# Designs tried in a protein design chat: VH-VL binders against q96il0. Part 69

Target 1, 167 residues: q96il0
Amino acid sequence: APERGAERRDTAPSGVSRFCPPRKSCHDWIGPPDKYSNLRPVHFYIPENESPLEQKLRKLRQETQEWNQQFWANQNLTFSKEKEEFIHSRLKTKGLGLRTESGQKATLNAEEMADFYKEFLSKNFQKHMYYNRDWYKRNFAITFFMGKVALERIWNKLKQKQKKRSN

## First folded at step 3 (VH-VL)

Design j8 (framework fv_ebrasodebart)
Fold by ESMFold2-Fast, scan of step 3:
Structure j8 (fold): chain C 167 residues (1-167), chain A 121 residues (1-121), chain B 108 residues (1-108)
Amino acid sequence: as target 1 above (167 residues)
Amino acid sequence: QIQLVQSGAEVKKPGASVKVSCKASGYTFTNYYISWVRQAPGQGLEWMGWISGYSGDTNYAQKLQGRVTMTTDTSTSTAYMELRSLRSDDTAVYYCARHIPYDQSKGFDYWGQGTLVTVSS
Amino acid sequence: QAVLTQPPSVSVSPGQTASITCSGDNLGSKYAYWYQQKPGQSPVLVMYQDTKRPSGIPERFSASNSGNTATLTISGTQAMDEADYYCQTWDESTGYEVFGGGTKLTVL
């Protein structure tokens, strides 16, 4: 399907498309899913008068997004690799070749794959527990700084109103 | 640009404690883990444990549990490894290395220069 | 449970292909990593995620990982490749990073 709208996509010299928000956007922009993590990145707008507190919050959110992207990209790669290895191992056990008579990759049925999915989910439990703990700590920090930024914005509005009254 | 710089060599007596530092620069410290890996003279690499740069969660090798403590100071992007109740067989070069744990990582892509800890009477 | 076994030494003549093996239970289902260490220096990552080379590592270095065995292959081996080589993986049951015992590659 042909693309419509104001999405900006840059092309590298290699011919590979890159996604980039419009140059003069004054808002955060949500991009297409990353090919490895399958998560949609948020491209944060940087205002010209960003406070140090706003900068800290934005950087914390950017760092959290980068960490999250790395985690899920790695998970997806691990799943694909382990799935292929499992399929190859089971086909070898059956005395079957890795390819069909038509030259395509041989596959296992859903019943045969059930063992793989159960094993994969089980052995990744510890990894996901560490991920969740980091995720909770990052969200606590983000929530705290969001609160601080909100208070700063309220205070600045009150200062402006007070100054206008004194003029 | 990306560097891990470790503290200098230490000479300790048996029963003492040593604390080695690893200062990171050139990347977002909180997005990576730091592992500590030691190498006794003429021997192989032995993993000691890792610590998260963000959460401070640790995972220590079973043989070192009770003797090792890993900490971080995120304000200075520095990781620390303290080894207590030193024995002569703890004499080794101690390395810090950055990574993301689990089997899908890009491995230990940057290493500190190493810190020689000598335990002798 | 995860234990990685490497041969203690491998010898080749300059220009020959060196193969260093790393064996572990179901290692092919995990990612394997390889490190080069020269005397008095820190280890250097030479292969990651089984088959991928970091920037700056010569094309002479390649690797595979299948079944129980990962293999680092150095084609057209040069004197500068003489070093200790370590394989590494992650143990899913403990969350431990696991190194092989190391292989001394001698080029003469």
Scores: ipSAE 0.000, ipTM 0.548, lowest interface PAE 11.6, mean pLDDT 82

Design j9 (framework fv_ebrasodebart)
Fold by ESMFold2-Fast, scan of step 3:
Structure j9 (fold): chain C 167 residues (1-167), chain A 121 residues (1-121), chain B 108 residues (1-108)
Amino acid sequence: as target 1 above (167 residues)
Amino acid sequence: QIQLVQSGAEVKKPGASVKVSCKASGYTFTNYYISWVRQAPGQGLEWMGWISGYSGDTNYAQKLQGRVTMTTDTSTSTAYMELRSLRSDDTAVYYCARHIPYDQSKGFDYWGQGTLVTVSS
Amino acid sequence: QAVLTQPPSVSVSPGQTASITCSGDKLGDKYAYWYQQKPGQSPVLVMYQDTKRPSGIPERFSASNSGNTATLTISGTQAMDEADYYCQTWDDSTGYEVFGGGTKLTVL
């Protein structure tokens, strides 16, 4: 059996889930929910004649998606791991095994789990306000650049109409 | 490879200003914050403030009382920290470090090499 | 504002277990982080989210955080572990990051 080195597997996920859009798609495609973040990823269509402004908008949207996907993947992973650790710790304290007599995973009742939820919420609640602030700022920036792209496209259409009229 | 590379050492007179740079590479700069942390000779770590790589929003330690300004240049993935009205007790090694203040899974996981600022008359 | 208190120094013999404490009001209701700093070098993150170890940090490092006290534990302490150790958390009311005063670990 080969030995394998340890990489960054014990840290938060660094990537986003991948999906395959239809090959003939000429539009943005929305995929199924990511396994870790539970958010639907967007595959961005790149037009053949993408302007520098359109490229900037697309990159901004891609960066925002990466940021958002990683944040929620990390939050969900943290919740799941700490929940399991709490359950295992409490079962050990009670002298109970990790599995029921029927072979199912042992769990705590709602009253016992209340202690975990209170602790988890106290560690996380205040910081979610800062996340929301950044999320809204990112969406405002995206909306602003979407407006710039729309104006660019309108201007280009007007230029084409002027050329047609001069002919 | 993720790196934060800071500007070189500086010697300043009391009352002057200093501006330290921190150039990031190997990650999406706009998805992280940069904190500035200083350390006087033989002393502990003192947090000075953070700045968003995306919005440029800042949060400064109260003790620095409007003497500090943090900025970013997204086009060069560089953060800056300017400290004004320098005193001898501002002599310290100044570090930049990346983090996300609201992502609890993120501590200060990558640090710059440090910039020694000496304030002497 | 949150204030974190650490002992200024801890001494241990090679192979023994070192314990470094960090005390703060209701610190267990927050996440604690730990950094190692060797002379002339930048700090290195050795523990995050109370108990979690970054990749590349030896398994002999562990930590806990409950009540008012977070603890960094180094089992089988080696000469290379000699360094200053800092705990860190955030203050909910100000949004400030807060460091402990630091503990000098001496391995003799």
Scores: ipSAE 0.476, ipTM 0.782, lowest interface PAE 2.4, mean pLDDT 85

Design k1 (framework fv_cixutumumab)
Fold by OpenDDE, second read of step 4:
Structure k1 (fold): chain C 167 residues (1-167), chain A 120 residues (1-120), chain B 108 residues (1-108)
Amino acid sequence: as target 1 above (167 residues)
Amino acid sequence: EVQLVQSGAEVKKPGSSVKVSCKASGGTFSNYAISWVRQAPGQGLEWMGGIIPIYGTANYAQKFQGRVTITADKSTSTAYMELSSLRSEDTAVYYCARDSPYEGNTFDYWGKGTTVTVSS
Amino acid sequence: SSELTQDPAVSVALGQTVRITCQGDSLRNYYATWYQQKPGQAPILVIYGKNQRPSGIPDRFSGSSSGNTASLTITGAQAEDEADYYCNSRDSSGYHVVFGGGTKLTVL
């Protein structure tokens, strides 16, 4: 089970939160959800005797993670921006201010927002299709390399057992 | 292959500002950060700050806080570093470098550097 | 701000082994990254993480860490290894990057 890395609250007030696991970590670390993507970043453990296949798997996993983080960060930002623009536009059309008389942020009702979601999904449909396709492709590749690494590890264990029997 | 192409050499007067660009090519501006590192003549490397383009938020070294502005344009895959209130001591080669957020402070790709000369 | 310290200069005979050290409190928590810089060139990444080498970096380069120190070792130094070597790490806050002062390596 990936041990929940201690949230070092790197509360540096003004910096981009970059989760960094301690040097002494011997396992993969899962960070808190990223502020923008809402995905938990994984810091992959690098063994001292990492094989080329293990390295390749790790790199592939890392690249896939970066790809996912980027996709969702951008998607969430775009969504938030477009949502805000939609709300503002609709409020303006209704002759309503951005704030209620009580000073609260004016909102649209669920029905009105349903139109936004429908339009947003329609607009981004192709993007999501490509994402899904690439997601499967990447995960398939990862799984394939996981299998290779597993076989390599079995083979190495067998070789070690043979050497111990011969001595 | 990822390449970082920087803007050309600049000659500036004291008190002015300089803006250096760094365009990334050969890869996507992923979750990698672009950092700016300068090197004065005969001196060591000095980190100035960095930005993660998708977030738009930059971190700055304390020494340059308030005087440096780092921005990024995702549409053009270009990062910018603007340094204001230039002094003679700011004469240096300025490098942009790509930093992986997941492999620690690893600058795996560097620009060729931009020479900024501050002279009266 | 966590400072990294390096010896300003070291020498090694051709074919011999040299160790360049970097010291700083932040190195207790973070890995050092090592860069090679030749005159008039941008730095090149040579070692990162525990002991990771980028593609194209010879296997004679290796990295190690102990306590508040990190070391770059060149086993079998070549003439082409003559350069300035910089370590960097995150500072104690983890938000900023800090460089060592650099070490000039001379190959004799």
Scores: ipSAE 0.023, ipTM 0.611, lowest interface PAE 5.8, mean pLDDT 86
Fold by ESMFold2-Fast, scan of step 3:
Parts: structure tokens; sequence; C-alpha cells
Structure k1 (fold): chain C 167 residues (1-167), chain A 120 residues (1-120), chain B 108 residues (1-108)
């Protein structure tokens, strides 16, 4: 059977683990692009009196970031793997070796690679559609909980006004 | 070793529902989709739907929309296909198959199939 | 299936070459994959992508694709190749998988 992308036996460290926000930050901080996913990681600020609802929102945002980072890191790895397989297949058809005389990897010209890019996009259509659906689902959920947090904050302000009038 | 182990044969009454399981091994749940394909006696293969467990998203063939539900339990590496409002036309062998989300419509490993018979 | 069309039956003499075809508009955008199914057994993947063979599939099996047509070729057919052969592809949306009606290969 074909061995396509085995289950990850090992997880390489991401660039996110190296992200260190400045001292005494009271805001979310955005780091440099991750070397695997090419997405900018966000370090989320955690307030001391975070409500259960605010915690749920933050965890959802963190989970969505981790999912998104993982998706694109895996997509980039799959692209690189399939690109190399395509190049090897075409070089074999030409009767050429996998390495040049200088020891560098042999490559195809831009016109030949255009076929690979078209095929890669076409073959990964279902995967990208599933990603888009999940992306919208996650963003809808985040927006929904942002609204709930906003309502909670309005309610808390009203309660504080009531206490002020009672004193 | 990659294998997909399906639940045993079922005999059901019209109007009932059936839930077939598919236990995947060999790392299937981390990097592959699971699809469900059925085959009525003497007929061809028919795709019902699939799920990508790591993303939690399922997609269904239009013919089965509203009647089929495909789920995955990552803790047990088991995918499920539940078909409701059973009719005699649903009598078939139901297969689960591993599909790569990265290469398109490629089913590289198949379960042995679960026979579902719908009779009065 | 109206989306992917296969002839229902084809015959080949032992040791000769046979070509099984699959036709549909989705094949302009997606490669067909091919499956072999013997009585009482689950299907087995024999060709995927344009012309890729899984480990364990003999090199007498090959695939080709042009426009809206994909073909499975068996060069030097053997008795054990007698089976039903199915093609599949994705529909135009890319969300759904569709199968051809299947071709019964008889090896004379």
Amino acid sequence: as target 1 above (167 residues)
Amino acid sequence: EVQLVQSGAEVKKPGSSVKVSCKASGGTFSNYAISWVRQAPGQGLEWMGGIIPIYGTANYAQKFQGRVTITADKSTSTAYMELSSLRSEDTAVYYCARDSPYEGNTFDYWGKGTTVTVSS
Amino acid sequence: SSELTQDPAVSVALGQTVRITCQGDSLRNYYATWYQQKPGQAPILVIYGKNQRPSGIPDRFSGSSSGNTASLTITGAQAEDEADYYCNSRDSSGYHVVFGGGTKLTVL
C-alpha cells in the first residue's frame, strides 16, 4: 500500500516556544513568523481576575492558534515531500540522477514545476475545503464568545453602578 | 501494521438505525481521513461520507444528507457511521477506508466490511 | 453513476494487454484512482495519482489520464487479475468522492 504521511512519531519544536514577550506586558504580543507554519504566533495575556467565560474564550483562541499552526506546518511539510517526489519521478523519466555533479539536488525548470503546483492544489482541494469550513466554524465560535464576554462586562459595570448608588 | 477493524454483521427492521464502528490502528487517526463506502448485493461502490479526525470535520454525499452521521473518537481511534430511517435498499456491505487528505481520493486500506441486512 | 462512466465488462486473453477506461468531467481536475475487487473481498488500491502503484502491486498495472478520460492498463494479464475494477475521483466541488460503475474483467 502507499505510505502517505505517517502519524507523527515525533513533534519538532515550533518557533512559538521561543517567543518571549517584554516584561510586565498587559496586552497580547505578536511574535515573528513560525519557521514551519510561516504564521505569527500570539502570546495571550491572562488577567488576574479572569472569569470562567473569559478563560473559555482565551483557551478557544489558543486552541485555534495551535490548530492553525499545526495545519500549515503539516501542509508545508506535505508540499515539500510531494514536490521532491514529483522531481524524482520526472528525473527518473529523463534518465537523470537525483544529484548534480556538484552534489546539489537536481531540480526541474519553472514550466515543469507549474504542472506540479496545479496538481498539488487540485489534489488538496478537499483538505483545503475542510480547513476553510473548520476555520469559519472556529472564528464563529470565537466571535460568539467575544460577544458573551462583552455582555458579561456590561452586566458587571451595571452591578458596580448599583453598588455605588446603594452606598 | 495498518488495519481497520469493523464491527459485526447487523440485521435491522425498516425504520430503525444502525451504527457501524471502524477501529483504526497504525497511526491512521493522526494524518488520514476515514471514509465510508457501501455496496449493495451485486452493485457497485457508493461513497457515503468521510471525516478527518484531527480536524473533527465530516462531509456527506448529498444522497445521505440528513440520514447519515459520521463521527470519530480519538481516544479509542474508532470512527462510526450511523444510518437512520433504514429501508430495504440500505441492505449492503458497509466498508470503512483510509483516505489521505493530502493526495485526494485515495483509499489505501479498507476494513473487511460489515453486512447490514434490513428486513421485515 | 452519471459522473464517472465505465463499461460494465471487458475480456482479455491470458498474457495479453487490456485497457479499462473511466470517463467524466471531474477527471479534468482530479486524477482517478483504481481499485481491484474480488468476490467476497474488500477492494484493493492498485493505482493512485496519475500513475503511482502501491507497494505490492505488480508493475504490469499502470495508469494514464488525458482530458476527461483515465485508463487502467494491465500489460500481460494473468489469471489472478480477473476481478471487478472501479475508478473513483472527486466531484467538481472537491468535497465529495464519486465511483464509476465498475468493470468486470474476464481473463480467457
Scores: ipSAE 0.000, ipTM 0.494, lowest interface PAE 13.9, mean pLDDT 79

Design k1a (framework fv_cixutumumab)
Fold by ESMFold2-Fast, scan of step 3:
Structure k1a (fold): chain C 167 residues (1-167), chain A 120 residues (1-120), chain B 108 residues (1-108)
Amino acid sequence: as target 1 above (167 residues)
Amino acid sequence: EVQLVQSGAEVKKPGSSVKVSCKASGGTFSNYAISWVRQAPGQGLEWMGGIIPIYGTANYAQKFQGRVTITADKSTSTAYMELSSLRSEDTAVYYCARGQTYDKSPMDVWGKGTTVTVSS
Amino acid sequence: SSELTQDPAVSVALGQTVRITCQGDSLRNYYATWYQQKPGQAPILVIYGKNQRPSGIPDRFSGSSSGNTASLTITGAQAEDEADYYCNSRDSSGYHVVFGGGTKLTVL
């Protein structure tokens, strides 16, 4: 079972940095960029009389945020890991140690690093395409449910107004 | 509480197609991914693909690309897995499970499985 | 099947501790999920995330991970724990799910 209280104070399940909005906010709050994903997290306000449809929209938006943050955190970790492995492999091939005589981490020149970036982008092209596809579909679904929630709210207001006018 | 009910066992000839259904009851269908996992006799679990009904898109394991089609009907809370060009190697128990595409929760609710036998 | 590696079999004495391991490069970026399967039955989720346990799963089951290795630990094994255990995670693309080959646990 999901635990809504954890959403406001804890890190996301993906391990993304936590964000703490002011207590008892009546609106969604946007935090600073996450250390790993470099995306700003949003903490969603939960109304006391949230409808099932409103809950569905909120959970979809929360899930999309978590997915997006997890994707970029993992992408950044993969990039960093593969970059280090590439550098270590090239230094070993040259018969060089992993650190310079000054104790700093050894590095490669710009042309050698260009080979890594080209390879990384090439092999991640399909992953990037899947991300864009899913991103568009998620935004479509969110827009659709936003429309449904708007219609529900208009209908409820019209019903309330009509009943008040029928003394 | 939430239950996934699968269609009954099938016996098929090589070269034919099979379509297995998975109906969700007792819970919300569209908010969760539905995965299909098969298990050949005496062998391990193999993920075939999954669908997120709310997005209307399926994702397939490379091995099954071109032969498997996963669909969902939100109005009947039913997911389908259709496997074409059946071979003897496709003899297996086919499970549907709630969860696990890239962005969804682990597979926490499983159907009882549908035995598909490809022979004669 | 080459993405995640499990030993085919392991044994433990009743009441003792056993550790089942899963290895693969994707585990550096994604947590392993663990499933228990008994003969003729569908798999049951036992551990997800790093060490999250679904309601109804005994506290003797725990998970851990380090580098490219994930482990399922059963502390004080019971006869009913005899089963096949599967790990799963993402493939290198992050868009497909892969299972380990499974480990058959025998409780002696």
Scores: ipSAE 0.014, ipTM 0.619, lowest interface PAE 7.5, mean pLDDT 81

Design k1b (framework fv_cixutumumab)
Fold by ESMFold2-Fast, scan of step 3:
Parts: structure tokens; sequence; C-alpha cells
Structure k1b (fold): chain C 167 residues (1-167), chain A 120 residues (1-120), chain B 108 residues (1-108)
């Protein structure tokens, strides 16, 4: 419906998926980009016979997705606020108003905006380093649990073979 | 700067398959969805599917489900699109493209395209 | 393709304003993105997020959206603006990307 879809586009940034995959899906699905983070959420398939270990892996992947989306939603918000402040400051120094004679928002050219981009990237370098560190830690944990799930499946196959061979 | 470099042109026979590569350089590979879009001669753009490398998740347009497979190799920052059961109407330029940015600092990037010709 | 509709062709005189439209029900829920494509070249992003311009795109390009319609406006068209223009958005499920059929702009 028009109303439901429109409401989802205007939700506050949270990193939580707003969309459901098709019923009886047998694999993960990509959702549309989040309005604030610009990242596509993944809708994880849940097996009918999911083990506790498989559940822990899925929860870890979901939590990592939430963390990732929240980080980028916050970065995009910060970027937008600082960009607007920079533009206002530069227009003031040029003796220009915040809006053109036609009522449109006044803008800076690409050369002037380059100063803002350089400053923003430099100022956020440490945040990006911390993000990368935490990103690697989370992916290591996910890889480790994927290994555990694989071993569990191998062990269960061996147990199944022994039981069937016995009777 | 982010660049997408695609593999070279292919000439294929009907019924065969083709696999096109897209190597990303500059910037982060894993967090951006990579889409595959084709364009037949004199026709419009048609989305085939995409993948998010960090999750290994691929999504396909209904028209191509069952014929297209999209994969990514994070170690080489390369995405792949394989189209099977080729027909003459699959003759097109195939593009890879990185989806919308975050932070507003990196615009969408497109590869130059790979021409695939299907003929006997 | 059928979910997003564009007129096949439009003309504008040099220096005049032209509006290219894109219609589809998904536009009530998702912003349209606009691409420019010149012969033999890959598409170039010109508008995203309703009315955001990437670095390097002239300010004569602007976007608007109302109901099921999105529009790309070129104010003071230049000869180099002659190209094919495509809109894209999401399908009704939000999972798939859909392109409009494209509009060929001729600058007279």
Amino acid sequence: as target 1 above (167 residues)
Amino acid sequence: EVQLVQSGAEVKKPGSSVKVSCKASGGTFSNYAISWVRQAPGQGLEWMGGIIPIYGTANYAQKFQGRVTITADKSTSTAYMELSSLRSEDTAVYYCAREHNFSGLTPDYWGKGTTVTVSS
Amino acid sequence: SSELTQDPAVSVALGQTVRITCQGDSLRNYYATWYQQKPGQAPILVIYGKNQRPSGIPDRFSGSSSGNTASLTITGAQAEDEADYYCNSRDSSGYHVVFGGGTKLTVL
C-alpha cells in the first residue's frame, strides 16, 4: 500500500530491517537501501532445524548488521549537519544569503566543497580506523562460528552414519 | 578513486554460458552492493541482479532467475556475473556498477561495460 | 521496465528549460535516481535522493518528486546535455532495481 511504504521511507535511523523476505525463502535476501545508512539490509534465512550454535551465528551476523547500519546512519547524519554548517559559513563570508533570489538554497561550487571534504575525511580518520578494527573483530568472530557450525554438521553426519549402520 | 575494471568482450554460441568479471580498486569493496545491468543494442538499461560482498548475498531480477549467478571474491575485490543458456537476445553490453554511497563523498561508479555477442 | 514509465523522446531549445518525467507506483515509497548516457559511454549519475547532485554535476540539473511521479529538470539546456536519460527506483517489493525505458533528449 502507498501509506505503509511511504512510512517506512521516513523512519528514524536504527539499522533494523523494515522488510520481510518472501514466504518459504530458502536463502538470504537483500533489502532496499536504508534511508539514512544507504546500506542494504540482509534478511537471514532461518532453517527449520536450526541448532543452538547456528542460532548464535545468525544472531551474531544480525547484530553485526545492526552495528554496521547504525555506524553509517550516524556518519551520514554528521556529514549532512557539518556540510550544511560549512556552506552557511562560506556563504556568510562571501556576503551571500542562504537562499537565491528564486528561493532555492544557495550552494557552493566543487572547488569550495573540496575543502569541506578534505576536512571531514581528516577529522573522521580516527573513527574510520576504529570502525575497521571493530569490523575485523566482528568478521573474525563470524568466521570462527562458521567454522564451529561446519564442524557440528560434520560431527552430526558421522553420528547419523553410525546410527544407521547399527540398525 | 573508486574504479571498476571489467573483463574483455566475448563471442558465444547459443546454449553456452558467459562469465564476466568486475574488479574494484580504490575504496572499500565489501560494504557496497555491486549491481549488474545490461543494455541490448539500441535498447534501455535492464537490471539483472546484485551482491553485497560482506554478506555473500545475491539478489536477482525475476526475468533472470535460474539463468544468472552473481558471486564475489573479497580477497581479489572482484565480482562475477555468469549467465547460462545464452540466446541471441542476450547480445548486449553488460555493466557492473556500485550502488549508492554512504556519507555522500563517493558517487556511483560504473564499469566501462563488457560486450557479449551471441551468434552461431 | 513496465513499473517505471518514461516518454521515449523530448526536445528542448538551447537555453530553455525541459522536464523529463518518470512514473510508477514504487515512487510513492522510494526516491528516483537519474542517469545520463551518451553514445558509447556508461551511464553517469546526475541526481539521487530526490534532489541531490554528485560532485561535478552542473546546478542546472534538479530533481523533484510528487506522488507516483519523479521529474528531472534541466534549466537552461546546453548542447552537451543531449543524451539519453534513465530513471531508476525499486520495485514494489523493495528488493529489485527497476529502470525506466529512457528518454532521448534532443537539444535544438
Scores: ipSAE 0.000, ipTM 0.457, lowest interface PAE 14.1, mean pLDDT 77

Design k1c (framework fv_cixutumumab)
Fold by ESMFold2-Fast, scan of step 3:
Structure k1c (fold): chain C 167 residues (1-167), chain A 120 residues (1-120), chain B 108 residues (1-108)
Amino acid sequence: as target 1 above (167 residues)
Amino acid sequence: EVQLVQSGAEVKKPGSSVKVSCKASGGTFSNYAISWVRQAPGQGLEWMGGIIPIYGTANYAQKFQGRVTITADKSTSTAYMELSSLRSEDTAVYYCARTKPWGDSYFDYWGKGTTVTVSS
Amino acid sequence: SSELTQDPAVSVALGQTVRITCQGDSLRNYYATWYQQKPGQAPILVIYGKNQRPSGIPDRFSGSSSGNTASLTITGAQAEDEADYYCNSRDSSGYHVVFGGGTKLTVL
């Protein structure tokens, strides 16, 4: 099991296709992870018969994705910086150097780091509440436009049903 | 007393989806992240992703991005993992485990595991 | 890189000391966490942080780290210590969790 596990450490590249997806696969594609947010961007499928309303929905989803990626890139950078500062300040107050005798970064034990995690979560609670509020607002807008697209499709189906019955 | 209680075993067809639940008790659900870790028969542990219930945010391992969805219901202290487009290779025991969301990632409590079998 | 490397198998004689290693660049920034897993059971946490034990874990288990390498040491191995041992850590980005491939410990 451990031996097989080592062979399973996949780093196969996620390709950027220079060709269109197969015709039987009319779906969104996932790109490589963003360097900072570590979220994979979704490349939205664009049908040739996309209506203006469907375009608005797709663009809204794309804009929401970019906003989400920016938020998490900033959050991850903030975490990394504050973690480093916390470790440095605690080592300083303990009279310890910032590097071990082996030359690597000095670290704190799990109990001390648990304090940092609690403080980080508490400090960022308000920020994440605002993120969630904005996330709901964006998803409400997306749902609204999904509803409009659904109504457009219902109308088109009704028109086609009438034409078939008239024949 | 902290414990994680998982839903029962599932047998699924290829191409379907499965949703496994993990109910936390005995601690503050909102102060911890819940992760999902799977293990195929005879294989090692593989992290799929996790969620921070207080923030409502989830992150996923690259291998599962786009196929896994992790959610949490804070009112019932329950986390969920839904895996879509199932393949025979998804046959595994799926564990939920509790950890601090940032810094050193250690899983202090584990569920007993949910066996998911994908067969024709 | 995001991977953690463990030797797939190691053996120790009853009562002797064994060291299991975990290697990866992320270990320069994060402590490795160690788990014991016996067949048919969920993993249990044995070492977290540099060298912390949860309640119920025998004091013969200890952890250490240097550079990009972390080690789990069992001093005076017992028969019940025969199991698979996994390390985990954050990946190099800090966003994801990664596990080592696991080490099967055989007690002779």
Scores: ipSAE 0.000, ipTM 0.454, lowest interface PAE 15.7, mean pLDDT 78

